VHH binders against Transcription antiterminator LacT (lacT). Designs and how they scored, part 2

Target 1, 292 residues: Transcription antiterminator LacT (lacT), of Lacticaseibacillus casei (Lactobacillus casei) (p24401)
Amino acid sequence: MPKIAQIFNNNVALVDLDNRGQAVVRGRGIAFQKRRGDVIPTKQIEKIFYLANETSRQNLYFLLKNIPIDVVTTTYEIIDVAQKQYRLKVLDYIYITLSDHIYEAYKRYQAGTYQETMVPDFHIQYPAEYAVAKQALQIIATNLGVQFPQSEIKNLALHFINASGEDDGEQVFGKSNEASLSQLVQEVLKRHHITRSHSNGNYYDRFMIHLQYLIDRLQRVDTYAVTIVPEVATELKQNYPQSYKIASEIFDEIKDQLYRSMSEDERLYFIIHIQRLINEAPAQNHSQNDSL

## First folded at step 6 (VHH)

Design s34 (from p2 with S56R; framework vhh_7ubx_2)
Fold by ESMFold2-Fast, scan of step 6:
Structure s34 (fold): chain B 292 residues (1-292), chain A 123 residues (1-123)
Amino acid sequence: as target 1 above (292 residues)
Amino acid sequence: QVQLVESGGGLVQPGGSLRLSCAASGFTFSSYRMTWVRQAPGKGPEWIATITSGGRTMYDDSTKGRFTISRDNAKNTLYLQMTSLKPEDTALYYCAKEYDWSTGTYEEPLDYRGPGTQVTVSS
């Protein structure tokens, strides 16, 4: 029977399972007036989200630094639908990018600054992702009390398309024309030997969040204002030429796919995040007797 | 300094209605889940209802359909509309600010509770 490890609110808690695993559980009043170590009866649990490993736990805590728990558990529920009901294979960073998107959309909707998406309709090419997105809209309405316009389905679906990345070995003819920007950017990073790992996971996930935010904005008519002092710009280009090259390749992919330009300052901003990914890559191991 | 001040309680006949208010100050009210809790004489506290920052509501089965929780973020005020009141609804009613886990490691689900407002249902 699950035992409370941490209480997030009256209706959500982190529990220790009998099998030595952990999970996030949700239910009406499930944690009300309870303390760490208390048992939660299984019949009171409406939803359970299993944390498979240490990386999953670290990602949860990373999310909770900036995103409300209700948004996080809503995101977990949506991803569970995608994985269990539709058997979609998605990369772990979707937990971060999707929860960030839902929370930002929520804040914009509440502030009256929500704008309908300029994303093209890809439902014929990605029917499963769109079916998930349609259910996600209903889950968000039920859990968070906000009813987004139907156009939000395109944004939600794009997150699942972008996070597709399991190596199935299959090369689908014409798939390159349907590939998401996030997938193309990940391929650029992979060509430079930058992939998500335990050591760089936090920086990789943050980079993907910033990239998704940029993509969402570029797909609207919004102008992005990032200013970098000329002396700093010179230093970044001269000191991090590899990161500058990678950022330029990413910039070119975005420009080609969206027919939109990014500013030089936006490109320079990417250098910092890419350099962090390079710095966090595992060092080559050498024997104790490399030199005699 | 976080402050919650409940009002609107009183003596009411069975089948009657009351609207409770909770005036909040000292925190960004719109960002937090808010909860109503009651404590009857000689009993432990009972959770009644929660409303999220986005307006999603959750109710205890004993009050679902009879009580409505709502909020006015412009006025920093939480409400509980009570209808079809019964003698067993007699209790001290508290509003409570829920824990914001993103900014703390607090083990309790309720970060702060007000002094309460008394509701007495008498026949």
Scores: ipSAE 0.000, ipTM 0.291, lowest interface PAE 17.4, mean pLDDT 73

Design s36 (from p2 with R33K; framework vhh_7ubx_2)
Fold by ESMFold2-Fast, scan of step 6:
Structure s36 (fold): chain B 292 residues (1-292), chain A 123 residues (1-123)
Amino acid sequence: as target 1 above (292 residues)
Amino acid sequence: QVQLVESGGGLVQPGGSLRLSCAASGFTFSSYKMTWVRQAPGKGPEWIATITSGGSTMYDDSTKGRFTISRDNAKNTLYLQMTSLKPEDTALYYCAKEYDWSTGTYEEPLDYRGPGTQVTVSS
């Protein structure tokens, strides 16, 4: 019977299995008033996410550095639906990109700043990804208590479309295999006075990982399927001109090093991430008291 | 500081009804999942119902159809409407705040339960 190794909240725990494996288990109240070493009855487990090896465990903790556990387990559940019910082959970086997207959308919805996507509808070309996205909307509502608009289906589907493919082997989150390209990107950021700091370290690290997976994706396929509507592209360029300039310089470096022609839409993919990185630069306003 | 204060318990006959309230302060009430838990004499705690920040509800099978969880974010108050009460429902009832979804905490659960309110169903 599963024994608690770590409690994340009343409803989610890391457990040791009888076969010396580990899993994340979710169920309403399953960890309530429990401690490490306590047994969780199998009947109370609503979802189980097996961690087959040390890499899987490290990847879980990498996600938890920046994403709440309930968003992580929701992302795991959605990806399980995609892989098991719809038999989609997806690259491991989707765990990072999808959880980041869901958490960002959640925060914007709560803040009243959520905006419907202007991304074109691709449901005819990608019916399985859209079916997954529709089911994901229901999973998010059940797990996180947020009922996103139906237009969010297009955003969720886009993440599965972008992550289509098969990894050569299990990926280790937080590790870069493209040292030279990562260095060039960091040099571009440094020219714009963006460096890793204590205040922006989490966003900086996540940006570098997202970029690493974009580079890997570009090397695997001749065409990147993401298309951004011209109206949205114009708005992003006008509202985030510094981020657009930085993204353009980064992607021009990638183009030159890889001798690959890239679309304008591929360049726009990371404008928002670059803008977050700029916004998370060290603030000059520092709280001087514990009262604020 | 997080504070939760339960009220509305009392003595009631089988088949009766009670409405429990939980007054919350010290956190942004509307942003958190809230839950009701009960503990019967000599038994461990039992989860009853949860309501998400968006208003979605979840119930334990033992109470589904008889109990209704709700919230009033303007009043920072959580409610549990109990109907068709049975002697087995006799317990101390607690409200609890779930984890802060924004922090993804690895360490000890930040479950803040109040002192509880006693419900006694007399036969």
Scores: ipSAE 0.000, ipTM 0.128, lowest interface PAE 19.3, mean pLDDT 74

Design s37 (from p2 with T63V; framework vhh_7ubx_2)
Fold by ESMFold2-Fast, scan of step 6:
Structure s37 (fold): chain B 292 residues (1-292), chain A 123 residues (1-123)
Amino acid sequence: as target 1 above (292 residues)
Amino acid sequence: QVQLVESGGGLVQPGGSLRLSCAASGFTFSSYRMTWVRQAPGKGPEWIATITSGGSTMYDDSVKGRFTISRDNAKNTLYLQMTSLKPEDTALYYCAKEYDWSTGTYEEPLDYRGPGTQVTVSS
């Protein structure tokens, strides 16, 4: 019988299993008025997400630093569908990028600022990823109480397309060397007049989360590479040359500190986040009154 | 406050032409990708054309060769020149500022879009 190790909310808890493993369990009222050490009857568990080892538990807590547990468990459920029902092999970074995307979409929906995407339809090339995304829409509606429009399928599918591949081992998020590299990267951004502000704080924080994952990934031997569809790669490099230069400087700092090589696709991935920061940076407002 | 105001729509005969304009304010217009989308009666929104800050253009196959997207950064104005109009081009046309990239690679939702301008192509 699973015993509570930590309560996250009334419906979600981390439990110790009889086999010395751990799992996150979800069920209506499952942790209500319970305490650490209490037994959860298995018949009350609606979903169980097994944590294979200590690395998996550390990765969970890294996600919880920035993302609510209900969004994290929803993301875990969607990735389980992709891996178990559709046999998709996905890279571990999808846990971070998909959770971040769902949480951002959720916040925009609650604020009334959600807009439908006009991303191109790739369902012919990626039918399995689109099937997963279609099921994900229903899982999100059930778990978070939000009904996204059908165009959200394209956004969700792109996360699976971009994370295609398999890891040789488990990844650990949020390593201590990230702190020093994060400071170096923030100094590169500052030299280009990109600093955290009220207007860009959400985008800045999101960039730092992706950066932390990238640094973590570079610490391990990878047998995979990030892949960007050719149409997107051409557009990003051609249309955002300033962001490409800033990404190149950031990548050079990472290379110098870690002695690791990075792919062009990984650099292109950064361009999107840097361009967003540039668009919101106060120093980019060149239309300020000339009388100052 | 971001503001987008579309104009130039109306009733036109098949084979005719219209020029749509979108007046933008409240943001650094020259720094953003700008997009035209349309929504026909009883259908979902359809992407038509995008122009980047650098001037590169992209079109949906249904309008390629007939529509031209352009921008005037000095006037903070986006344009859509429509030629050889067909009844199936009948729709409400929206000007949209691309939402700043918030996630992964290419999945940005459209941020702010205007109230739209109606284009009706009929005899």
Scores: ipSAE 0.000, ipTM 0.173, lowest interface PAE 14.4, mean pLDDT 73

Design s4 (from p2 with D100L; framework vhh_7ubx_2)
Fold by ESMFold2-Fast, scan of step 6:
Structure s4 (fold): chain B 292 residues (1-292), chain A 123 residues (1-123)
Amino acid sequence: as target 1 above (292 residues)
Amino acid sequence: QVQLVESGGGLVQPGGSLRLSCAASGFTFSSYRMTWVRQAPGKGPEWIATITSGGSTMYDDSTKGRFTISRDNAKNTLYLQMTSLKPEDTALYYCAKEYLWSTGTYEEPLDYRGPGTQVTVSS
């Protein structure tokens, strides 16, 4: 019988299984007025997400630092559909990038600031990814109570297209080396007057999530993570020279700490995130004063 | 400060042609990628075509071979030549300064779009 190890909300809990394993379980009211150690009847469990090892558990907690549990479990359900029903092979970073995307879309939709992306339609070349994305809209509507426009299928499908591939195994996100490197990157941003604020906090947090993904990729053997269309790459470098300079400085810090080089495409990927941070930055200088 | 003004829309019969213009001001037009986007009644925005600062072009499959995007950097003007128009091409057409999307992330366009020009294809 599953026993509650941690309650996330009324409908989601981490449980200890009889087989020494753990799982995240979801069901209507399954954790309502319950406490750690209480049993959850299996008949009340609508979805179960098995955490096969310590790496899976650490990755869950990494995601929960920045993303609500309901979004995380929704992402897990969508990826499970992709892998089990459509037999898509996806890289582990999709857990981070897809969770981040769904949460950002959710916040914008609730705020009335949702913009439909103009991403091209690739359904003919990637029919399985589009079928997953169509089913994902239904899962998101059921779990999060939000009806995204049909155009959101293009965004969701693109996440599966980009994450196609096989990993050598599970990877732990948010290791101690990543924490130190993240602080160095934040110091680079601060030197360019980019600090976390109310106006840019959402974009800043998103950037830090993608940075953790990049650091994870760089600690693996030659895993290709990002592709930028060459036409777009040329214009990003020429039209956003400040963002390119900041990205280059961040890449130099990462190279120095990890003793590894990154692809130009991975550097260019960060230009977009940095440019959004610059666009949301206050007009005033926020340089740190040396004090005490 | 950035301003984009579309013109050239109107009522045309199926099989007809129209040339849309977008007059740009407030930025170095020649340095930016320019894009045409349309929004049909009751539908979301649809990307049509992009032209880079260097003159390279990209098209959505639904318009490839029928529409031609071009630019005149001396006049700070973007064009969309439309031929063989269909009722399905009925939409508000607008230009955008640098339509950016990334692969696998939720990125809204970073730059301004114009108010649009209406194209109606009907007999």
Scores: ipSAE 0.012, ipTM 0.277, lowest interface PAE 8.5, mean pLDDT 75

Design s8 (from p2 with Y106W; framework vhh_7ubx_2)
Fold by ESMFold2-Fast, scan of step 6:
Structure s8 (fold): chain B 292 residues (1-292), chain A 123 residues (1-123)
Amino acid sequence: as target 1 above (292 residues)
Amino acid sequence: QVQLVESGGGLVQPGGSLRLSCAASGFTFSSYRMTWVRQAPGKGPEWIATITSGGSTMYDDSTKGRFTISRDNAKNTLYLQMTSLKPEDTALYYCAKEYDWSTGTWEEPLDYRGPGTQVTVSS
């Protein structure tokens, strides 16, 4: 019988399993008025997500730093469907990028600011990823109580398209293939007076996650690329010269270490993220704000 | 807390003109890029035009030369002047504040939008 190791909310708990390690279990009221050490009857478990080793546990807690447990378990369920029902091979970074996307969309939906996507329809080229996305929409509605428009299928499918590939079973979230490269990027940011702070911590962490995803993508043959409208590209280069300089330095480091070229559009995409980091600087620090 | 309210839509004959307005509150309007987007029945949203905090403008090719985006920072108001309207311009028009890219993905370019104002071009 599973024993509670940690309670996340009334419906979700981390449990110790006989001879099987640990798992996250979900069920209606499963942890209500329970305490650490209490037994959960197997018949009350609606979903179980096995944590095979210490790396799996570390990855769970990494996600929980910024994402609610209900979004995390919803993401786990969607990825399980992709892997078990549709036999899709997906990289471990999808746990980070998909949970982040679902949580952002959820917040916008609750605030009344949800927008339908401008992403093109790729269903002919990626039918399996779109089938997963359709099921994901239903899982999200059931688990989180939000019914996204059908256009959200395009966003969800894109995350699976971008994450196509095979990883080591020992992949750790928050680590790149080259830990030294992540350190070099942080040093470039620090030389420009951009460091993780209380005010920019969320933006900084999201930037680092996107960077890790980009590094992983550069090690694979990609089927999707970022495309920026020429007018927007011109504006970004001319109006954000400091961000352009920082992005160029970061991309030169990545190119030199990985011996791989990056598109102009990918560099321009990162200018926006860097500009946001600068804008979140403390009010008293003008050197970290936009140039005039 | 961000609020955007569009107005100025209506029924107009082909070749006619309309001026849309968007009243903004809850943020420092003058500091952000503002965008006009439209959505026709049964279609996805279509970007029309963007104006930067400094007043530079960008247009989709389908509207360039016919539509003019402008802003009045003293009134916290965004405008879209539409001329030579065609039946295919029939859509719900809404304004939007630039998406916060550091908290979102490239696939979601709009941070906040208003409820929209309906433009119908027909005889």
Scores: ipSAE 0.000, ipTM 0.172, lowest interface PAE 15.0, mean pLDDT 73

Design s9 (from p2 with Y106F; framework vhh_7ubx_2)
Fold by ESMFold2-Fast, scan of step 6:
Structure s9 (fold): chain B 292 residues (1-292), chain A 123 residues (1-123)
Amino acid sequence: as target 1 above (292 residues)
Amino acid sequence: QVQLVESGGGLVQPGGSLRLSCAASGFTFSSYRMTWVRQAPGKGPEWIATITSGGSTMYDDSTKGRFTISRDNAKNTLYLQMTSLKPEDTALYYCAKEYDWSTGTFEEPLDYRGPGTQVTVSS
């Protein structure tokens, strides 16, 4: 007999369970004309996402700071498929990165600015991740009313490929060492002429969110084990030496402040975000052949 | 405001040659990696070649030695020189700004592509 603890919208609510746990429940109209303390009939529940402890609840609310509940529950459903149907082991940070990706893609599709990806097809090497991504496309269409192109399967699959691994324990989102470490990283970026601007605001803000999660993770585990596909690792090191240098400076700052070591894959994780920031960052001095 | 406009496609017989051009505007062309991809009817996009801002080139094995990617930063133009064309090279050819590999963080559209130019290799 689930009882409403919080209503998110007409179709989604946080409920208290008889076993002293909580869950997020979704179903058409399940919270319509209801209030806190009311019972939700089990037969009306289409999906249930169990939150067995305080860490799970904190992680939900961290996601809700920037992402709509319908995108969060869609992401939860996709990750459940990956873990339960395909038995994929994925790092907890995927909840942040995948929900961020889906929400960004959703906004661009609604605005008419969505572009199909040219990311290479790794279907043969990663058949399970691609099967998950194919189902994810259908889940997104059903839940959010968006019919993404088939090329979106490649984007969704890469999120699972790059999040492959097993966490040392439950992670808490958004509990960083403090704002001071994020400030130190921003000072490193500023020394390399990377600052938040109107043109790069989206990339900058998302980098800060991913960085906050990395900091939170480093504080809670002995190691952070992000695995990057070898083809990507080779290209990133060879083609983006400035981003590698900046990532290394950030790596060293985190190591100094948290007394934690970062792996090579964690540094490579930073390279793509820093390269995006470099490409969109304003520059006062342009090349002699650039009039812009 | 990023715009890419491909040209130079057409009908050509097997063994022929074509030079494709891509006119870029709305961004600092010289600062970005540029890529050629192609898409045959009913198939997904296939990567052909990439050229870095510094001029280094990479090719798909199926086109290596037959196709040459180049750029003219003064003209904001990307080129693909195609030789020894085969019927299987028939496709819509796109140029793209900044083809990138996701690291699992999220896919922000870095890959802006133009409307494409049709290449048909047939007698």
Scores: ipSAE 0.000, ipTM 0.185, lowest interface PAE 13.3, mean pLDDT 74

Design t6 (from d5 with S31K T53H; framework vhh_7mjh_2)
Fold by ESMFold2-Fast, scan of step 6:
Structure t6 (fold): chain B 292 residues (1-292), chain A 124 residues (1-124)
Amino acid sequence: as target 1 above (292 residues)
Amino acid sequence: EVQLVESGGGLVQPGGSLRLSCAASGFTFSKYYMSWVRQAPGKGLEWIGRIYHSGSTSYNPSLKSLVTISRDNSKNTLYLQMNSLRAEDTATYYCARGKPWYYGSGTLSYFDYWGQGTTVTVSS
């Protein structure tokens, strides 16, 4: 039987399973008046979302910094439908991009600023993704209490269409991110021999997502995000010149979207994160010790 | 209300040239990067290229020698110049407005508004 590891609200908890695994469980009142270590009866669990590995667990906690748990579990439920009922192969980043989309749409709906999609209808080419999107509207209505218009099916389907592609190096929709700043940032990293790999994938993905959130914040408010004391700035720039160069190239690439230059302090803030990627990148001419 | 209206499509002969236009309204056009996307009959969507506020362009490498994207911020208009057209270029052509950005989403997820499309037929 599942034991509570962490309570998120009265209806959602992280549990330890009888094996060494963890899962997020949802059910009406399942965590009400309970504490860490308490058992949740299986009959009270309406939905269970298994966290297959450490990356899945880290992604959950990353999402919880900015997105309500009910939106996160709603997204997990929608992705489960896609994978289990429709057998869609989806890339893990969909957990992050879809939950961000749903939460943004939810906030706009509550604020009265929701606008119906102008996306063309692709249901003939992508019937499975559209079927998932139709069920997603019902899941969102049930879980979050918002009834989006039918046109939202087009937006939801688009997230599955794009995430269903395999990375095969082709310049084609569904597999390519050629039209975004994230693609330009990835090209800068690639020119410095920083590519996504099994060993650095978690750090790579988190760096890109942190950079996205920083950019979103800077676009909404003209606020001084980071202040670095002069002695720390000198140390970072002197000790990590490659990371400083990469950070500068990245921010130069994105400055047209911000309509302002990134401050020196903002660039320096990312030196340590880029240095982590360098440290975890596979060595082109050096074999790694398997005992590490 | 954001609107994108494509024009300039039609029937052209192989080897011909055509210029498509996209008229934008309802937003500050100069603050967004813009893209062209096409869909051939019975096939999936294919990204053509994008243009930033500065006029800086990026193209699908397979199409770079055949197309040129430009913009006129004073007229809120985006353009796609196509030269040396082939039968394989027969498609519906869409203009699309770019979002700031999203990591991990596919190319289509970076567009928040699309035009209705204009058809280009290259015969015979």
Scores: ipSAE 0.014, ipTM 0.463, lowest interface PAE 7.7, mean pLDDT 76

